# VHH binders against Probable endonuclease 4 (nfo): the designs that were tried, part 12

Target 1, 285 residues: Probable endonuclease 4 (nfo), of Persephonella marina (c0qri1)
Amino acid sequence: MVKIGAHVSSSKSLDLVFDRGREIGADTIQFFLSSPRSWHWKERSDEEKELFIQKRRETGISPVIAHSSYLFNLASSDPVLRKKSINGVIRELKLCEELKIDYYVIHAGKSKGLKESEAVKNIIDSVKEIFSKVKLKHTFFLYETLAGQKGEIGKTTDELAQLMEPFKKENTGVCVDTCHIYSAGYKINDEEGFYSYRSELSKKIGLENVKVIHCNDSKTPFNSKRDRHEHIGEGSIGYKGFEFFLNDEYFRRLPFILETPKTADWDIKNMERLRRLIRTAPVAQ
Short names: E, the ipSAE of ESMFold2; O, the ipSAE of OpenDDE; V2, 0.75 times the mean of E and O plus 0.25 times the DockQ between their complexes.

## First folded at step 5 (VHH)

Design d19 (from c01 with S104D G105N; framework vhh_7zox_3; at its last look DockQ between E and O 0.13; V2 from the best seeds 0.00; counts 0 for: pae E 7.6 > 2, placed apart)
Fold by OpenDDE, look of step 10:
Structure d19 (fold): chain B 285 residues (1-285), chain A 123 residues (1-123)
Amino acid sequence: as target 1 above (285 residues)
Amino acid sequence: DVQLVESGGGLVQPGGSLRLSCVASGFTFDDYYMGWVRQAPGKGLEWVSDISSGGDTGYADSVKGRFAISRDNAKNTLYLQMNRLKPEDTAVYYCAKEPYYDSDNYLEYFDYAGQGTQVTVSS
């Protein structure tokens, strides 16, 4: 069965993410470990952690995904910011491992004036330092595809391949965001474009290294280089773009996470829309 | 226990002004991003404004140029000066600890929110 879920709030207590997932009927969930806009790190009590593990067992929600803070920039030329980012990621990953969170999703970084090659190098160096201090046994570290905004690293499969190359023996992978890749110039909303992108992923990244699908429509047109999420079917991608992923032999085995606007009951509605697109049998390759 | 207590709401005519206040307790106020969110009748929560510990401010497009957020860390108090009020500003306004919004300005995360204060703009 295809697992469909959404990003849910982790406010107040981490264990509540399972209650909130259950409320919307999610099979899988994503959340922030702390405020994504604050450098403040909230220490979690043992009781909270135990309750988290308990509720996961009770609800059966799986896999469980954490999204990194948006403040982190592993590419930063500012040594203070880069160090803070590295330390932030380390803390988050340690908590993920402790809670046996399955996937940790991160935006690799932005060059902010650096040459792309220098930004890539900084990211690789940062990740090397991270893995020198954190040994991932359960959690996978996932680079998220980016929309292609100015300076973003991870907007192409080539960039992601470069980032992943040094860490083939580590628990690393990719999270594909449908809005981001569409905005970056991958035409996934038609059949030719979808299979082209799939082939490219297979060749450059390896499909087995794609672990999560962020399932978002786009408010902006194709190749806009903008990151603006829209409800499923309400944007410029349309239902076909999601149908291709949901019915692909490989991708249908992955968790699909909605990061669409949190208004009214749209999470439920979007999940239902996605579920309607699922066929009994996968599309033959 | 974290507490956020809003005040300053009321009834005002279009073009009028209000100043909201929020008194925070139960946490180190100056360590956190603080902000205001609002909920209009029949609508979801909407991010209005936020301010960092250092005083960096952000505003929703709908209120930019009309609202001003500020904070007094010594008093653990958050403020929202609302000028040139419109009927569309009618809502319950909530003080929020560490609100987060994405590029579309919808609220995705907050730690705590108060009970809110009613703002009604009507002729």
Scores: ipSAE 0.027, ipTM 0.409, lowest interface PAE 3.8, mean pLDDT 91
Fold by ESMFold2, look of step 10:
Structure d19 (fold): chain B 285 residues (1-285), chain A 123 residues (1-123)
Amino acid sequence: as target 1 above (285 residues)
Amino acid sequence: DVQLVESGGGLVQPGGSLRLSCVASGFTFDDYYMGWVRQAPGKGLEWVSDISSGGDTGYADSVKGRFAISRDNAKNTLYLQMNRLKPEDTAVYYCAKEPYYDSDNYLEYFDYAGQGTQVTVSS
């Protein structure tokens, strides 16, 4: 069975992500561990953590994915921001390990005026410090592919390969966002473009290191360098791009997470649209 | 159905203040963070501020220190206190349920419960 789900709200209590996932019929879920736009961190009670674990078991929703705060910049040359970012990631990863969250997805960083080579070096140094203080036994740390908006690091497979190279012995990998790579110049909505990208991933990253698909259409055209998510089939990628991923021998085994706008019943509609594109339905296990 | 009804806009001189309100219905208000977004003439939607269900707040740099977001969960109401208003704050202001933001604070959502509330800052 292809695992299709969405980013759901973690508001009020973490365990509610499972209720919210069940309500929309999600096979898999993603959420923030804390507000993505605040440095505030609230320690979770043992009761909340226990309820989280219980509801994960009861619903069977899996894999479970956390997304990092948007405030973190592991590339920053500002030592205050970089230290806060490192400490924030450490806190989030420790909670992920405690709750046995499968994947932690992060935007690697933004150069903010730095030369790209120095931004990459800063990210690697930051992640070395993180792994010196957190041992990942269950959770995988995933760099997300980015659209190539000003200063973003991680827009190409070459950049991701550089970021991963020092950590081949660690639980690391990649999350591929369809909107981001399309905007970054990977023409995934035609057959030649999709297989070219797949081949590039295999050669430079290793397909086995791709762990999550963020499944988003794009409001902007190919190669726009803009990050504007759209509902499935209503953007510039169209159904064909998603059909290639959903029916690929490797990618179909990964969780597909929608990060589309949250209005009306669009999570339900978008998941149904994705499921209609699957040529071979999973059989009952 | 989710319904969000904005009010409290108007014409104000630079340096003035306004307090926006948004009454919510059709969902459990207390469970969700809420936000304010705005659209200046001829511009795209811009995130202004949000507040989590736990009371944690965030602000766009352009309004930080001048605007204060709050909520009254008993009344299902979201507020935005706007002080020291500038002509650049002129926009239609919309209330949003858990608005999605990209890395440049660009919003990716389609539905608004109401028509928004116009704020005009002019001498």
Scores: ipSAE 0.012, ipTM 0.468, lowest interface PAE 7.6, mean pLDDT 87
Fold by ESMFold2-Fast, scan of step 5:
Structure d19 (fold): chain B 285 residues (1-285), chain A 123 residues (1-123)
Amino acid sequence: as target 1 above (285 residues)
Amino acid sequence: DVQLVESGGGLVQPGGSLRLSCVASGFTFDDYYMGWVRQAPGKGLEWVSDISSGGDTGYADSVKGRFAISRDNAKNTLYLQMNRLKPEDTAVYYCAKEPYYDSDNYLEYFDYAGQGTQVTVSS
């Protein structure tokens, strides 16, 4: 069946993400490996890493997704920031490999006054350095679709295709965020817009390279270029957009992760809302 | 070892006030964001508030205007002044090191949390 989950807290110990995922009834989870606002890196004990693997098995929660720090900018023209970003990604990916984390989601970078083509080159060079230092045997490195806010690289399928081109033999792919693509100008909440976008992904990236769906409704209108998440069905996308992804022959096989507003039980409510949009599968022959 | 020791919880009637304290040790307190997260009975963790080393604050919409976070870097102590308490504020409150809450995208992170202190708002 379709795997639905949410971004959960990694407070105290990374293994607790499984307890928190189980409490909300999640099939799959996403979390941060460290503070997304600090350059400080905390080494994890072997005991904590073993407990993480054990609890994953005990809960059956899978796949497991890590989200990168928000401090990283792989496009940066500032050599200090770019070096820190590269080293930070390397540390996070090494921990992902140790913990058997399936997907690592990252925002590719921001141009910060660079020409877009130069920002893309910087990201590619940064990722080449990263992969020269970390062998991804399990974890997939996923560029996330972005909303098109000032300077963001990864806001179009063409940009993502350029970023992926040198790494076809590596574990790379794309995370599609419904709020981001809607805000960037892909009208996924009507049938024509959904199939147009799906076709574009297929032609320019390859559907098999889409690995994770972030399920977020949008507080802001279509083509707003704003990154403001809303509860499922209460934003400008509405239920129809999510229904298309959940029932698609390919996308329905991917993990669906909520990054919707965090109030006491909204993750449970939003997961129930998504599950109600899934069509009953035909009886096995 | 990082230690966070909370105090100040208890039973209070609706409309009342409580002041929570958290004494930190085992790390350079003023290098980190500090904050409060809570867990109501049968619910997940909910971010309540955070404060930077320099005093910049953030609050969950449910507590804005009622709660005030503050810190004393010289004493390695974090505070939460809780006013106009409601039954729905009933929870275990945890002092947290490096809590992160992206209000635009509702993403959360917590590096470490203490043992917690029970707050019960009941008549």
Scores: ipSAE 0.630, ipTM 0.836, lowest interface PAE 1.5, mean pLDDT 92
ESMFold2 (binder alone), look of step 10: mean pLDDT 84; pTM 0.848

Design d20 (from c01 with D30S D56S S103D; framework vhh_7zox_3)
Fold by ESMFold2-Fast, scan of step 5:
Structure d20 (fold): chain B 285 residues (1-285), chain A 123 residues (1-123)
Amino acid sequence: as target 1 above (285 residues)
Amino acid sequence: DVQLVESGGGLVQPGGSLRLSCVASGFTFSDYYMGWVRQAPGKGLEWVSDISSGGSTGYADSVKGRFAISRDNAKNTLYLQMNRLKPEDTAVYYCAKEPYYDDSGYLEYFDYAGQGTQVTVSS
């Protein structure tokens, strides 16, 4: 069974993500541990943490995924911003470990006038410091594929391979976002483009290191370098791209998370659209 | 200990007005985004409006032009002036600390909320 879900609100209390996931019929969920636009931190009560663990068990929703704050820039040459970013990631990862969250998704960083190679080195050094202070026994740290907006690091498979290379012995991996890779220049909505990309992932990263698929159609055209999410089947990718991922021998084993626009009951509709693209598994003889 | 105490709700006829207040304590009020979120009977939490520490405001499309958010940092108080109220505005209104919403207006996060104040728009 392919596990399909969505990014859900963690407003008020983290345990409520399971109630919200169950309400929309999600198999798996993603959420924020804190405000993605604020440097302020909220300590969680033991009662809230216990409820989170209990409701996870009661709903059977799994795996569960946390998305990092958007304020972090692990590439930063500004010591104050870099230290804040490192400390923020450490705090979020410690909470992930405590709550047994399976995957932590992060945007690696932005160059902000640095040479790309310098930005990559800064990210690697930042992640080395993070792992020196947090031992990941359960949670996987996942770099997300990015759309290629100005200064973004993580927009190519080669960049992601460079970021991952020093951390092969750590719980690291990649989150593939369909809108991002399409906008970055990977034509995943035709057969040749899909298998070309899959082959590139296999060769440069290893398929086993891809852990989460973000399912977003694209409001903008192929190779636009823009990050604008659209409803499944209504954007430039179209149903065929999602059909390839959902029916792939490897990718179909991964959680599929919607980050599509949330007006009305669209998460329910988009999950139904994805489920309709799944082919019946072959019957064993 | 963070506390948010809402007041000013009540019963009002369609087209009427109400002014909600929220008194905050236990944190440096002026440093944080503050906002109003609501929950209509049988519905989920909906973002209504927010205001930055610097005074920049945002509004949900459903209330834009009718509601006005403001803050008084000297009094640690957040306000929501609600004008031309409609039956669909009937909800419990919560004061929220550090709300975040996506581009579609979907409420993705907040730190704390008060107990809420009931607003009923009916004849």
Scores: ipSAE 0.649, ipTM 0.851, lowest interface PAE 1.7, mean pLDDT 92

Design d23 (from c01 with D30S D56S L107I; framework vhh_7zox_3)
Fold by ESMFold2-Fast, scan of step 5:
Structure d23 (fold): chain B 285 residues (1-285), chain A 123 residues (1-123)
Amino acid sequence: as target 1 above (285 residues)
Amino acid sequence: DVQLVESGGGLVQPGGSLRLSCVASGFTFSDYYMGWVRQAPGKGLEWVSDISSGGSTGYADSVKGRFAISRDNAKNTLYLQMNRLKPEDTAVYYCAKEPYYDSSGYIEYFDYAGQGTQVTVSS
């Protein structure tokens, strides 16, 4: 059975992500641990943490994925922002470990006028500090593929390979976002482009290090360098791109997470659209 | 003990106006982004408008030029002035502390939300 789900709201209380996931029929879910717009960190009560663990077991929703705050920039040349980002990631990862969250997805950083090599070095140094302060025994730290917007680090497989190289002994990996890689210049919606990209991931990163697929169609054309998510089948990628990932021998074993517009109707519709692209029917209901 | 209490909703004819209010308590209101999010019948939560602690505003494309968000930090109150209302504006409107929206304008997160106030635009 391919596991398909969506990014759900974690507003009010973290345990509610399971109720929200169940309501839309999700097999797997992603959420934020706190407001992605705010530096404010609220400690979670023991009651909330216990309820999170209980509801995970009761719903059977798994794996569960946390997305980092969008305020973090591990590449930053501003020491205040970089230290805040490091401390923020440490706090989020500690909560992930406590709650047995399977994957933590992060945008590595933005150069903001730095040379790309300097930005990469800063990210590596930031992640070294993070892992010196938090031991990941369960959670995997995943760099997300980025669309190639100005200054983004992580837009090419080569950049991701550089970021991962020092951390092979740690729980690290990659989250592949279909909209991002299409916009960055990987033509995953035709057969040649899909297998070319798959081969590049295998050779430069190792397929086993790809842990999560973000399923987003693209409002913008191939190689646009823009991050604009669209409903499945209604964007420039179209159904064929998603069909390749869902039916691939390796990728079909990974969680597929929608980050499309969050209407109740559209998450259900988009998950159903993805399920209809699977060539082999599910064995169990 | 955060509370957000919305008021000002009701039934209004197309082309009409309503002003929503949200009274906040239990936090330092002036320090936070505040916003309005809405849920139309059978739909998910959609971002409508937000306002920073400093008064900088943002609006969803569907409401630009028709709605105006404002805040009174001395009264811990958030407002939404809604003009030239359309049937498609029919929704429950929620006051939200620190709303976050994705690139498509749909709400992915908010710290807290109120109970909501219903707005029905019908002839």
Scores: ipSAE 0.036, ipTM 0.485, lowest interface PAE 6.1, mean pLDDT 89

Design d26 (from c01 with D30S D56S L107E; framework vhh_7zox_3)
Fold by ESMFold2-Fast, scan of step 5:
Structure d26 (fold): chain B 285 residues (1-285), chain A 123 residues (1-123)
Amino acid sequence: as target 1 above (285 residues)
Amino acid sequence: DVQLVESGGGLVQPGGSLRLSCVASGFTFSDYYMGWVRQAPGKGLEWVSDISSGGSTGYADSVKGRFAISRDNAKNTLYLQMNRLKPEDTAVYYCAKEPYYDSSGYEEYFDYAGQGTQVTVSS
């Protein structure tokens, strides 16, 4: 019932993400469309795109999520970097539409010495330009919650609400990352903190606009402002935080994606750990 | 053109101390978070500590209270003071320019790293 999966390699060919997802027993998958550490873009053949569509159908893996390149900074005051970032996002979103990818997850941007309000304005202007050039008929554009590391825009629910406000009629939403929100100061691993955060999302963003949950435990303590992912149950969040999300009436309907450290078979172990937290009947209290 | 050069590793007995240094060049050092990441034999990368441009610090639970990170922006140098070392601290230690991504999933942990410096804790 609950769809759990992981970030898988897209190296060699995009269609291989389905073979890799099936190998680990994933219900849903996330991947990069190109190397996230390079500006080089690889044109995909029509044969590869058709094979991607075919394997999606054969495996039944769904929804399918793409993560943006980490080189993009939509907040940049450097016009060369900002234009390259805008063009890169446009290119990635066009491929998402072509491949029927359900969600596209992006880090909004970094201030890099700008006043925070200027960075927010630059992101909004960048996204307006993007949507003027790409019509999203299928794919949802999702801002990810960030941990609050230096200059990160998207670390509070209020910042995310500001970024989303001009685009409420577009396919936009939010990806919630458990490590990020815990590190940013939302105490999701106790009952009061979880329901407080849920209420804040409901009031400021709307629960229906939360589309993906990234499941990462945290190597660092609550409110550390550090983005350091840990295996499920081995970090500072612990099992209770994940249990709240997996059994919530709304969140249990969303895909849960692991971005935990990649060592031999850990994705299989972490997915099993998450599945053990799911209750046959939803928690009514 | 970004360069990070680590030094200060070596062989030390349990309970001993070492101070690691990292000299950075090719970027405005004071503008970035800097950190230390380690890799033990046969294991994946583990974040150890980081420090913001303003001096705010973070530590992995395994090293908290024993290690202290610091920086000298005038010298473009990052430090890690390691005290009460344990055999479990044996690893190659890498100086890292702040990761520009927040995922521990598929891709490498850091934006740039040096060649690393070996720390061996053995009797």
Scores: ipSAE 0.006, ipTM 0.202, lowest interface PAE 9.1, mean pLDDT 86

Design d30 (from c01 with D30S D56S Y100W; framework vhh_7zox_3)
Fold by ESMFold2-Fast, scan of step 5:
Order: structure tokens, then sequence, then C-alpha cells
Structure d30 (fold): chain B 285 residues (1-285), chain A 123 residues (1-123)
């Protein structure tokens, strides 16, 4: 079966993500390890970490995905912000390893007045420092595809390939967000556009390095360069784009995570909408 | 049957201060992220601030250093202390349960919001 889930709240305690995932019927979950807009970090108790591992086993929810704080900018020309971002990522990845979190999704960074080539170099240098201090034995470090908003690094497959090139021996990969790539100019809701994008990923990144699919429809039109998430089928992408990913020979084996607008029952509705687009259950190899 | 009741809004002059309160009922208040979101005339919903049960706070860049969010879990009450108010802070302020943001930081949705309280900064 294709594994479908959603981003859930990690408020109060990390172990509660499994209770919240179970309540909505999720096969897989994503969450933040801390408030995405706060630099405040408190150490998690051993009891909380043990409960996290226990509840993961009891619920069977897997894979488990952490999303980085939105405050990090690994491209920053401000040495204080860049060092704080590096230290923050190191802290989050160490917790990911302790908790056996499968994937860590990060936005590579924003140029903020730097040339794109300089921003890319800064990100690579930041990630080299991170991997010198954290050995990833379980967790994969995933760059997320971005919508192409001002200064965003990671908006093209070529940029992602450049970011990944020095780290081929590390647990690295890519998280593909459907809203982001559509807004960036990949027409994934068109059969020709979907297979063109898939071919580009295969050629420049390697399909095996795509590890997570974020399922978000788009409030804004194709090539808008805007990051505005919508309910499945209610946005500009429509059902067809999601149908292509869910029925693809490779992508259908990946976790599909909703980051659609958060309401009491919309995650349940959107998961049901995605499941109705599956033509054939995937066969395990 | 979640209920959020905001209070403390009003008319204030630029440079003034105001304290908003939100009394929550119908859920285990201490288990959820709580936040403040606002809507200026003719604009969409904008994230202002959020707080976890453990006291971890986040603020929009437009309000950092001027606003302070806090919570009293024993009273099921969320607060927003607003200092050095500007005309640009004029908006209806909503108490929100589990606010969610896209990767750009734009507020997408919340699980529930109250009826709001009007804050007008002008003379």
Amino acid sequence: as target 1 above (285 residues)
Amino acid sequence: DVQLVESGGGLVQPGGSLRLSCVASGFTFSDYYMGWVRQAPGKGLEWVSDISSGGSTGYADSVKGRFAISRDNAKNTLYLQMNRLKPEDTAVYYCAKEPWYDSSGYLEYFDYAGQGTQVTVSS
C-alpha cells in the first residue's frame, strides 16, 4: 500500500506525534522538532525519547520525518546567523539519530543579496561543517525543492544536484514538494510535463535519491514562483498531478506527506482523496 | 466544541500599549500550540506570534521586540502584550488553536479561531 500521511503537531511532547498520526489514520508522519519560528531549544527528557520509540513501534507509523526550523539559513552571509543555523541543524540531526527518524527535510537557504553561486558555496561549506560534526547512520538529510521565491536556493534540479554532489557518500537526498515544483515551472499536472520532470530528476539527481513526496496543491498558478498550499484537487495542480506521482513505479514506494491547510478533518479528507487516485496497490520488492 | 473568547482590544494612540487575552474551553489547552493571528482591512490573515506548552515562542519580524506572547495553563488563558504600537498594527486579532504556516511563513489555516478583537492604533 502507498504510505500516506501528514505533517502533525509536535506541541507539548514529541511522542504525541504518533497519537496525532493515529487519530487521522496516517501511515507516515512529519513534524517539527521545535517551534519553526523560535530559536529556543530545550533538551528532550530520556522518558520522552523512550516514549517516542515505544509509540512508533506500537502504532506502526513509518517512515517518520522531521522538518527543520524555518529560521535556518545555511547560505547566510551574516556569520552569526550562519553559525547559529549550522549549530541548530547539528542539534536537530543529533536528535534525529537518537530517535531513529528516517528523513530530515530542510530548505537549503536564501541568498539575501548574495549571488546564487556564492549562496550555493555557503550552503555546501555549511553542510560540510555539519557532516564533520554529525555522522548520519540512520537519518537521511534531504534538500526540499523550493517554489522559486526571491533568493531561494533549491528551486531548480540543477541547484539541488550542485548541493548534493559533494555528499554522495553521506545519507543525502531530495524531498519533492508538488506545490513548489509546479510554482517553480515544472508542469507536473500535464503527462508530458510530469515525465519530463521525472527524466530530469533521474538524469541530474538519480531517482533513488528522491526519498519523500510532499503532497500540496497550489493556490497560485503554474510558474507563479509563490509558495501557497491548497487542498488536494482544489488548487491549480488538480488531481492529475497527484495521480501521476501516486501511480509511478518509483514514486509510489515513497512516503506521501500532506502539508495542506490544517483544519480538524481536512487531513483525513485529503488522505482519502489521494487514496482514491491510486489505480493499483504497490508491490513490495 | 472548542471555544476561544478574545478580549482587550480597543483604540490606542501610536506608541501605546495594549494587552489581549483569550480564554479557551472545550479542549486540553496545555496540549496545543496557541497563537495570535491578525487581519488588517482588505488583507489576508497574518501570523503574529505562537507559543508551545513548554514556553517556546515565535514572532513575526514586524512585531519582534514589541510584542510578548504568554500563556497560563492553569487558567486556560493566552495573552499578547503589545508595546510600542504602530498604525500598521491596526487589525482584528484572533486567538488561534494550532496555527499552521507554509514554508514562506504565511498563515495557511488554524484548527480553530475565536471571533476576534479589534485593535485600532490612531488618534
Scores: ipSAE 0.025, ipTM 0.434, lowest interface PAE 6.8, mean pLDDT 88

Design d33 (from c01 with D30S D56S Y101E; framework vhh_7zox_3)
Fold by ESMFold2-Fast, scan of step 5:
Structure d33 (fold): chain B 285 residues (1-285), chain A 123 residues (1-123)
Amino acid sequence: as target 1 above (285 residues)
Amino acid sequence: DVQLVESGGGLVQPGGSLRLSCVASGFTFSDYYMGWVRQAPGKGLEWVSDISSGGSTGYADSVKGRFAISRDNAKNTLYLQMNRLKPEDTAVYYCAKEPYEDSSGYLEYFDYAGQGTQVTVSS
């Protein structure tokens, strides 16, 4: 059936993500490998890594998703930031491979005053360097759909297709965030808009390359170009948008991850809301 | 428009002190996390310290108890007070801006680093 979960804290020890996921009833989890707003990197002991693998098996929580640091910008024209970002991604991906993490989600980068074509080229060159230093045998490297905030690369399906084109033989794909695509101008809460977007993904990227769905409602209106997450059903997208994804013949096979506000017990409530939108198989099945 | 200009580096003897400054412009400084990152010769980048808009601080274990990060929001300036300096602290020090959602709902560019300031600790 449909795997639903949430972004959970990885503070103190990585293996605790499974305890935290179990506590909220998650089927699947996402977390950061280190603080997302700090360049600090803690080397993990072999004991912690073994415990992570053991707890994954014991809880049955799968797939497991890592989100990249927010500090990375693979598009950067600043050589210090770009090299920091490349080295940071390499470090994170090596740990993903060691821990058998299924998906690694990253924001491709920001143009920061560059022409978009130059930013795209910089991202592609950065990713080529990354893959030259890390062979992904298990983990998939996923570009996330972005809301269209200042200079963001990855806000359109065309941009994502360009970023993926050189890496079709690699473990690459896309993470679709419902708040981001709604804010970027895809009307996924309307039946026509949902199927239009699905068709665009199919034609330009290939549905098989969509690997993760981030389930976030939006505090802001359609086409706002703002990245502000809201509880499921409480925002401008509303229940209908999520119902389309959860019951789609392809998307229903993917992990659905909440990145909704982390006030007390809301992950449990939001997961229950998503589960209530799931329909059973058709009568003629 | 976004600029970070570091200063205050130099040559100092082991056990000495230096105070680094980073003057920011082109954004609402008080609303952003700010931090210091360093790169020693032949080494990768190492996070040193960060400070939230509200003043909460974090430090790398290698500098905890010796370095103090602070900010002056009225002057758009980030500081790093470095005490009891060791040869291992020799590096180029960079200040970095972290993202913030402005009043229009747009995040400023993720992660801008300045040009850096050289710190050399030797006898």
Scores: ipSAE 0.000, ipTM 0.148, lowest interface PAE 11.5, mean pLDDT 85

Design d35 (from c01 with D30S D56S P99S; framework vhh_7zox_3)
Fold by ESMFold2-Fast, scan of step 5:
Structure d35 (fold): chain B 285 residues (1-285), chain A 123 residues (1-123)
Amino acid sequence: as target 1 above (285 residues)
Amino acid sequence: DVQLVESGGGLVQPGGSLRLSCVASGFTFSDYYMGWVRQAPGKGLEWVSDISSGGSTGYADSVKGRFAISRDNAKNTLYLQMNRLKPEDTAVYYCAKESYYDSSGYLEYFDYAGQGTQVTVSS
């Protein structure tokens, strides 16, 4: 069974992510641990944490993925922002470990006036400090592939390999976002382009280190360097790209998470669209 | 509450220029992606251009090289400089703000909170 799900709201209480995932028929879910637009962090009660663990068991929704705050920049040359970002990631990862969250997805950082090499060094130094403060026994720390917008670090497989190299003994890996890699210049909706990219992942980072697939179509053309998500089949990638990932002998075993627009019943529609592309029909657990 | 007030539209001859402005209020303008979307008579909405909080820009192929998006974070104002206008650029132009939920915020999509400004390219 290919596990397909979506990013769901974590508002009000964290345990509600399972109710929301069940409501849309998700096999797997992603969510934020706190508001991604606020530096305010509210400690979770022991009762809420226990309810989260209980509902996970009850629903059977797995794996469970947390996405980092969008306020973090581990590359920042601003020491205040960088320290706040490091402390924020440490706080989020500690909660991930407590809740047995399987994957933590993060955008590595933005250069914001730094040379690329300096931004990469800052990210590595930031992550080194993070792992010195929190030991990941369960959760994997995943760098997400980025679209190549101004200053983004993590837009090429080579950049991701460079970021991962110092942390091979840690629980680290990569989250591949279909919209991001298409916009960054990997033609994954073409057979040659898909297998070329798969081979590059295998050679540069190891295929086993790819842990999550974000399924987003693209509002913008191939190699646009723009991060604009679209409904499955309605963007520039089209169904073919998703069909390649869903039917691949390795990728089909990973969780597929929608981060497509949240209007009306679109998560249900997009999950149905993805399921129709699978050559082997998914069956209940 | 979020408010977007567009201005600068009007009637212009083919080959002419117009500069659209959008004054934003009710949110921290500098923190959000902003964009322009247009709707031609009898057509659906078409994305025209966007600009990130940091100034990174994108353009639809139909306007690339002719239009320039910019922002003034101190004035909470978004601009679209439109050059070498064509009859097919005739549309209502909407200022658009990045749409995030408090508990999601994982994607860039736009809400159109303004009334729009009419651009007519005709002789």
Scores: ipSAE 0.013, ipTM 0.183, lowest interface PAE 7.8, mean pLDDT 86

